# VH-VL binders against Beta-1,4-galactosyltransferase galt-1 (galt-1): the designs that were tried, part 5

Target 1, 206 residues: Beta-1,4-galactosyltransferase galt-1 (galt-1), of Caenorhabditis elegans (o16374r189to394)
Amino acid sequence: KMSICVPALFGNGYDAKRIVEFIELNTLQGIEKIYIYTNQKELDGSMKKTLKYYSDNHKITLIDYTLPFREDGVWYHGQLATVTDCLLRNTGITKYTFFNDFDEFFVPVIKSRTLFETISGLFEDPTIGSQRTALKYINAKIKSAPYSLKNIVSEKRIETRFTKCVVRPEMVFEQGIHHTSRVIQDNYKTVSHGGSLLRVYHYKDK

## First folded at step 12 (VH-VL; from x5 with light chain S32R)

Design z6
Fold by ESMFold2, fold request of step 14:
Structure z6 (fold): chain C 206 residues (1-206), chain A 120 residues (1-120), chain B 113 residues (1-113)
Amino acid sequence: as target 1 above (206 residues)
Amino acid sequence: EVQLVQSGAEVKKPGESLRISCKGSGYSFTDYWMHWVRQATGQGLEWMGIIYPGDSYTNFDEKFKNRVTITADKSTSTAYMELSSLRSEDTAVYYCARHDYDTGYPLDYWGQGTTVTVSS
Amino acid sequence: EIVLTQSPATLSLSPGERATLSCKSSQSVLYRINNENYLTWYQQKPGQAPRLLIYWASERESGVPSRFSGSGSGTDFTFTISSLEAEDAATYYCQQYYDYPYTFGQGTKVEIK
């Protein structure tokens, strides 16, 4: 019923422990499939073993994708290609698809409700094709930061205009990294959710 | 410095309405929930309702739903609570309180309270 | 609606004694995704607004003395003042923020002999 698209896992900002935390926490929230785009030849042995484990257990789909990081500006446009591929993989298959990075988590505000129940409520109007929510930055000092919404050091939050989306993939024609650019019919809608019911947190531990 | 300043004390008659303001300063008004809590003399705290000024979402205790209205004005950083069809049992001190969801659920800053007396 | 029941209603103790307050919830307030309890403790002195002491059942708010602590999980919670001081005379409330309405317990009044 729910999937996550991680449009790029490149570079040195990620390790196997962070990926385990991401996959396990989202599985607990009811995410059934995670699509990960990465250059598999550049992965170290522990990362490759970890991703293979989850692929073999049908929790992730790993897609080999090479993004040239040497050229300025290519990062964003290369991510649009993976976003589009992931959208199409989910069209007609998945009810709700999230687009976010490994250090970002969508969470329900009302704790007595599951993520699926929260998202289903936001999409009760059948003409809504996407919901976007502002990204909130959390600076955490504890070892297992994603396991807790505790913000032990809440130095001033630096809020950017970055938003993240959850969509009904069959209703989206063009998906961006931070927005839905176009729905497939004129009467379908993109909605900006102000954060009262659903939040997305960006965790940094350095 | 975070501060919540409420409007002054009121004396009301049964059947009238009250409207209490709560002006927030020293923080990002639209990023925090605002709760309304009341306390009758010698009694405990009673949660009334909540607003998220960022998107105007509200929720209320069921016993107030047809009498309470909670709004917010982003331009003045002020939340409002209106209670209609007042009864003597509505005599209480009314508080606004800020909710920092991102660091837990602390009502970390409270207004000074607004004393409301409903009497014939 | 989640009902919070506090006990005892009144606790009368001497300075230096240990105060133990209970808050029992009619439903679990443990969020299984992060394993945190959505339960808060406040202190209120007469004529004043409540003061936040403990959140997530066990985390002390900034500036709260270490003699205050919270523990428990699920439905059973305990608030402790390890060595009671005269200034701790107050009414203490628990509140849950797991599900609407975000209810309070009825309070425990702590008196200093």
Scores: ipSAE 0.633, ipTM 0.830, lowest interface PAE 1.4, mean pLDDT 83
Fold by ESMFold2 at other seeds, look of step 14:
Structure z6 (fold): chain C 206 residues (1-206), chain A 120 residues (1-120), chain B 113 residues (1-113)
Amino acid sequence: as target 1 above (206 residues)
Amino acid sequence: EVQLVQSGAEVKKPGESLRISCKGSGYSFTDYWMHWVRQATGQGLEWMGIIYPGDSYTNFDEKFKNRVTITADKSTSTAYMELSSLRSEDTAVYYCARHDYDTGYPLDYWGQGTTVTVSS
Amino acid sequence: EIVLTQSPATLSLSPGERATLSCKSSQSVLYRINNENYLTWYQQKPGQAPRLLIYWASERESGVPSRFSGSGSGTDFTFTISSLEAEDAATYYCQQYYDYPYTFGQGTKVEIK
């Protein structure tokens, strides 16, 4: 009953191994479906083969996203379009939906609890439509796979400048990249979680 | 330099309450968990509870749940532990210790300890 | 609640000998997502606060001499001092931080003959 929306798969410095790790680690955490938005023409052959394998095994839904746009203006609005599309795909079918990039991982703090158990606790108040928590940037030079806190070898500078969300899709009218902009009813609310029970890490190695 | 400085030794009577302070310095107080651990003379370490000052989340060993209160004051970078309805068995050295979850370092810095004696 | 059982209770050895301490957990402390064991080892000398030696069951804290090491996974853990020095006389505790309450073992006292 959990899904992830990856609103864009762009950029340099990743390969098929990173995407495999992202999908497999989140599947182990109980994520049942990952929605990935990408321009398939920009993928190399091994990346395309990897994504096809997971799509054929129903672990991901791969959406070709090739809108012509000016980067300084349309890129932001293009991401809002993919976020909105993904929210709507999950409304009425998914209990909790995470919005994050493929190099970002939501992690429960209490290790004896699954991600689903952690999220369910954070949403036990039925008026909560979304939880927003700080994204922790880990400045790392990753020297081995798989990616994890153990595999970070470089200087550990942690910066918290952005947030990421997990939502109940049916409670959200408008979702942004870093926040829930609007819930469907006035008595539903967005909550800022301080990090005691749920964290999200962003590995920046490029 | 990271330091945790605790309040001084106390002598208490059964039934009274105890309040120990732990002031953290040299680090970002709200980014680290603070644990409370006690040790009776000649005995082992006993975990009491924790607080995350960033959002005030607390958790306690059930043994203490109805008697212990843990708080934090972000403005002074100070954590507090209160233990009520004291018994002679509460005679111990009480420690605060910090924990950085993100780097996988458990209790890396400890306070100097606060000796508490509960006697009539 | 996860119970940690340490053995032996006391270990009396000569300088230069190898000390082997056991910590057994009533439940697994292995987090399968990152494949890490949430278990630590501390050293405590009389009148002092504990000192962190080993975290994640096997990772040595900065400034800890290489003669100290840890191993094991799941429920069975071992702490080793490869060549005892007089300053190693202390009580050693394991602790788990997998589930609340974050319990300690009862301790192993290491004495130098």
Scores: ipSAE 0.611, ipTM 0.829, lowest interface PAE 1.7, mean pLDDT 83
Fold by ESMFold2 at other seeds, look of step 12:
Structure z6 (fold): chain C 206 residues (1-206), chain A 120 residues (1-120), chain B 113 residues (1-113)
Amino acid sequence: as target 1 above (206 residues)
Amino acid sequence: EVQLVQSGAEVKKPGESLRISCKGSGYSFTDYWMHWVRQATGQGLEWMGIIYPGDSYTNFDEKFKNRVTITADKSTSTAYMELSSLRSEDTAVYYCARHDYDTGYPLDYWGQGTTVTVSS
Amino acid sequence: EIVLTQSPATLSLSPGERATLSCKSSQSVLYRINNENYLTWYQQKPGQAPRLLIYWASERESGVPSRFSGSGSGTDFTFTISSLEAEDAATYYCQQYYDYPYTFGQGTKVEIK
């Protein structure tokens, strides 16, 4: 029982093919629901059809999100709102919830283990509410095929300042973009995972 | 230039313990797995275990689990492998090797090997 | 534990001939998420540490001559030296990185006759 929360706003390079890859690869890994916050006015027809297909097949939940106040919000605060809404949607429903962008992938290191088995092991201590690990930037030689995780890597850069989280949503009071800000009880913990069992990749396309 | 430099050859008696060091240089020590592999004279390669120095995670082949300890010192960029309760069949060359998981490059750099002889 | 079985144990060939080595895995080492086979080939000459030749079953490491190649998927893998040279006399090992312990095959010794 795993879910992903994706903040509403799009960056460069988001198209229907990337969304298909994101949803399909994470479904293969055992993600059961992906929550996507988007402004429907910004979607082209191909994107609308793609998102409708996955919504109709119960793989995503599409939430219309528009920033109503320019002077009230900064981009970070707008993302905090969608993160908080998504956390609450999963509390009491989902065992493990990931927070990441469309071009970021959580993967297990041990290939004979599923993502669920890997995450379950990291949360074996019942007092752990959140696991945080460093985002790894990978330059890949992407051939003519759709973007995939098997790209031949020409170079890598490891960024330790940016991290992404997987949480037990019922144990988190306040979730940020880069870390869990508060757990619901003082004896619950947030843990920084060093990358031996779970990694998060951000793939560049040149 | 990536280098793995191991400690020198050792002669041991049955029942003793050995400890081999492997110093890594020319790369970010904490970003790569370190494997330990041994090879008895005239025999094949035998995987013993692994450490990720970034978080100290270890895993071992079950045949060694009660006898092997693998550690790393990040401040000196050095990994250690200890094998206790030595037997004559532990006579082998012991290698450390670097693993780059993120790029799909497996054991790309190897130490020079440490010859260990266990005899009475 | 995944067992890798190499064949033949010894291969004795003349220079210029094609060498074909087999590595069979007791379980699939294909990771379906990224469609990669977690299998590598190493060359080891007497008195030396092993040298990485092929990763992901078929990708040549930088600086490895083009006469070396790998193929196969899942459980059946092949390593080929297209035109054997005297310097290719060595023992060749396959290894899997799919599941702990990260086992090696028992090796194939290639000899020049």
Scores: ipSAE 0.663, ipTM 0.851, lowest interface PAE 1.3, mean pLDDT 83
Fold by ESMFold2 at other seeds, fold request of step 14:
Structure z6 (fold): chain C 206 residues (1-206), chain A 120 residues (1-120), chain B 113 residues (1-113)
Amino acid sequence: as target 1 above (206 residues)
Amino acid sequence: EVQLVQSGAEVKKPGESLRISCKGSGYSFTDYWMHWVRQATGQGLEWMGIIYPGDSYTNFDEKFKNRVTITADKSTSTAYMELSSLRSEDTAVYYCARHDYDTGYPLDYWGQGTTVTVSS
Amino acid sequence: EIVLTQSPATLSLSPGERATLSCKSSQSVLYRINNENYLTWYQQKPGQAPRLLIYWASERESGVPSRFSGSGSGTDFTFTISSLEAEDAATYYCQQYYDYPYTFGQGTKVEIK
């Protein structure tokens, strides 16, 4: 009932361990399908084997997509194309779809509740088409689970334009990278969630 | 320096209402949870409820069934706890305490406590 | 509601002795996704607010002496003072942050003989 859209994966310089962590931890949270958009020609052999393994086990759908390049802004517009494609793949099929990068994780605040229970609560109002919440940057220096606070120094909250969304795909007409641009009916709405029940963390390791 | 400063001691009669303030300073008030905890003389700590000032979300122990209200004023960085229909059993020291969810620190800074006596 | 039961109620020891405190939870406070236990230990001296010592069952807060430690997982937790000092006379509480209400144990009073 939940899926993740990863609108662009740049594999150069990343090891396969980070992708394994992303897929495994989100599967533990109840994510049933992860859609990954990447230029498969540019992936190294280890990454290709890892992604093939998960694709063969029906945990991911790997979509070959070459971002057009004209100016630096063009890859942003290419991401809007993959976001739109992924939204449409989930419409009528998936109850809740998350849009995030492979190093970003949505987590429930109340630990006795599953991610699905938390999201279902945020969408109790049947007119809500999407929820967005601010991205929290976490610097992880030590190999551990992404939810471990031992390895993480919290960063200041980044303003609304650095938010991530979870949506009801059938209620969204136009999805952006950091917001829902348009819902399908005037009485449907987008909501900014203040972080009391759901958080999204961005994990970086330099 | 992070500080939580609570309103002063109070003496109340049964049936009255109590309202305690907790002013936070030295940190971003809207980015941290605020808990309310009380302790009767010679007794243990009792969790009462929380607020997230960033979106005004609250949760509380059902033991206080419709008697407790927790609010926050972002413009003054002040949280409030109101307990109505006071009983002698509500005599306690009341604490506010800060919680940073992102770092896993539960109650890292506490107010000085507000002593409340409910007597006839 | 998760009930935390501490034992013993009172522990009277001499300086230099090891103090061992138990906190048992009525249900697991281990979050399967990150494998962390949402259990915390506080110290409270008379007339003072509690002081955070241990979080995630075993992580020592900064500025807390190394003689304080925590261990355990799931439902069974232990707090240890390896060599008791006079200033350690206090009441010690465990608290869980797994589920609302975020309950405390009833406390263990540590006394110096």
Scores: ipSAE 0.619, ipTM 0.828, lowest interface PAE 1.6, mean pLDDT 83

## First folded at step 15 (VH-VL; from z6 with light chain W56Y)

Design m3
Fold by ESMFold2 at other seeds, look of step 17:
Structure m3 (fold): chain C 206 residues (1-206), chain A 120 residues (1-120), chain B 113 residues (1-113)
Amino acid sequence: as target 1 above (206 residues)
Amino acid sequence: EVQLVQSGAEVKKPGESLRISCKGSGYSFTDYWMHWVRQATGQGLEWMGIIYPGDSYTNFDEKFKNRVTITADKSTSTAYMELSSLRSEDTAVYYCARHDYDTGYPLDYWGQGTTVTVSS
Amino acid sequence: EIVLTQSPATLSLSPGERATLSCKSSQSVLYRINNENYLTWYQQKPGQAPRLLIYYASERESGVPSRFSGSGSGTDFTFTISSLEAEDAATYYCQQYYDYPYTFGQGTKVEIK
């Protein structure tokens, strides 16, 4: 019923534990399919082993995305290609598809509701092709005081310059990184959700 | 300094409506949920409803049978609760309270309360 | 609707004694994704608005004395005042914020003898 597209996995700043947390947490939320686009040459051995494990066990679909070179323009166009490929893989198969990075999580606000129930409510209007909402940055920092006890402080920062989307893949013609560029018919809509029912958080370890 | 300042006490007759304001200051009004809670004399706390001023989403306890309207004015950082078709059992102190969802803190700041008396 | 049942209704104790209050939920308020219990404890003194003491069932709000604590998970929750002080005479409420409506318990009145 729900899938996630990770259009580009950056080779630095991640470790295998983060990949496990992402996959397992989203599985708990009812995500049935996770598509991960990665440049195998940019991954460390632990990340490769972890991704291979999940791919071999049919938990994810891992797509090798290798460029002969990288420049700002080529990188951006390459990511649009992975977004488009993932959109097409889900068209006619998955009801709702999320586009986010490994360190980003869509979370329902009402705790008695599943992610699927929340998303289904946001798409009650059958003409809605996509929903987008602001990305919220949450940082966790470890304070060592005293040395034998680790304290974690969560810092809240509201950041609205970036948004993330969940879509009905069959209703989207052109998907961008932070928005839906075009729906397939003029009467289909893209909607901005204000955050009362669905949040997307960006978590940092350090 | 976070403050929630409510409108003053009211005396009402059965069948009338009341409208209580709650002005939030010292924080980003649209980033926090606002709850409404009431308490009859000598009784416990009763949750009435909630609004998210950022997108005007509301939810309420069905006990009020659509008598409750909850709104927010972002330009004045003020939430409103209206209760229509008043009955004597609506006599209570009415509170607004702030909820910081992102940090997991429930009702961390409360208004001073608005005493409403419904009598014939 | 989730019903919270508090017991006892009234607790009369002397200063220095341990107060133990119960809150039982008609259904679980544990959110499996983050393993947090969406249950809160408030203190209310006469003529005042409630004061937040404990959130997530066991986390003490800043500025709340260490003698106040909470425990429990799922449906059964306990609030404890380890050494009762005169200032603790109040009514204590639990509230869940797992599902709408965000109901309160009926309260436990703590009296000082």
Scores: ipSAE 0.616, ipTM 0.833, lowest interface PAE 1.5, mean pLDDT 82
Fold by ESMFold2, look of step 17:
Structure m3 (fold): chain C 206 residues (1-206), chain A 120 residues (1-120), chain B 113 residues (1-113)
Amino acid sequence: as target 1 above (206 residues)
Amino acid sequence: EVQLVQSGAEVKKPGESLRISCKGSGYSFTDYWMHWVRQATGQGLEWMGIIYPGDSYTNFDEKFKNRVTITADKSTSTAYMELSSLRSEDTAVYYCARHDYDTGYPLDYWGQGTTVTVSS
Amino acid sequence: EIVLTQSPATLSLSPGERATLSCKSSQSVLYRINNENYLTWYQQKPGQAPRLLIYYASERESGVPSRFSGSGSGTDFTFTISSLEAEDAATYYCQQYYDYPYTFGQGTKVEIK
């Protein structure tokens, strides 16, 4: 009943181990489907094999989108289109949909509770269509691969520059990258969660 | 640089209320959880409750739920714990402690403690 | 609620001896997602606030001497002082932060004879 939309996977600089970590940790948390939008022409061989493996095993839905690089050097930012497509794919199918990048993780603060239990509590009011909370950047030493499984923090660097959303997709009319722009009815609402029960981390490698 | 400074010692009678302050400095007050822990003379540590000042979320041990109130004032970076209907068994040292959940440093800084004596 | 049981209650040793303390949890404090144990060890000297020593069951806090160590997983945890120094006379507490209420063990008092 939970899904993740990764609206864009940019560039060739990503390590396949990072995507393995992302998929494995989120499936352990109860995420049932991950939608990944990428330009498959720009993937290296290791990343391509990894994504194909998970797609073949129905853990992800890999969606190819190809943006031509214009002769004048202007590159179109297609992220809003991928966000909208992913929202529509989940409407009527998924109870809660998360919007985040592949190296960002929603985690419950109370460790005895699952991610689903935590999210269900935040959406207990049936008029809530969206929850947003601040992204935390954490610089951590990697004591094992993949990067976020067992981290020892060598220094703290917390940056709260952006927010990320989890939504009831059937209640959202227009979704942005970092916020819900509109809900489908006036009596539905968006809520900012202050971080006491749900955290969003971006783990920067060293 | 991180400091938690608590209000001074108090002597109370049974039935009265207690209010202890804990002022945090040297860190972003709203980004860290604040715990309250007490310790009676010669006894162990007893967790009372928690607040996240960023959104005012609180949770309490069931044994205190109807007597304890925990609040925070963001503008002064100060957390407060109130305990009502005091009894002699509430005689203890009360601590506030900061919780860094994000980095795996649970109660990394503690206040100096506030000694409270409840006597008839 | 999660009950933490520490043993022994009191440990009286001479300087240089090895101190071994146990903390047993009534249920697992291992979080399966990140494979970390949400168990912490504190030192408390008389008249002072507790001091964080070990987090995630085995990770030493910065500035904590290497003679202090922790091990174990799930429900069974051990805290060790490899060569006891006079300044280590204190009460040592384990605490779990897996589920509310975030309970402490009863403590193990380490005394220097």
Scores: ipSAE 0.656, ipTM 0.848, lowest interface PAE 1.3, mean pLDDT 83

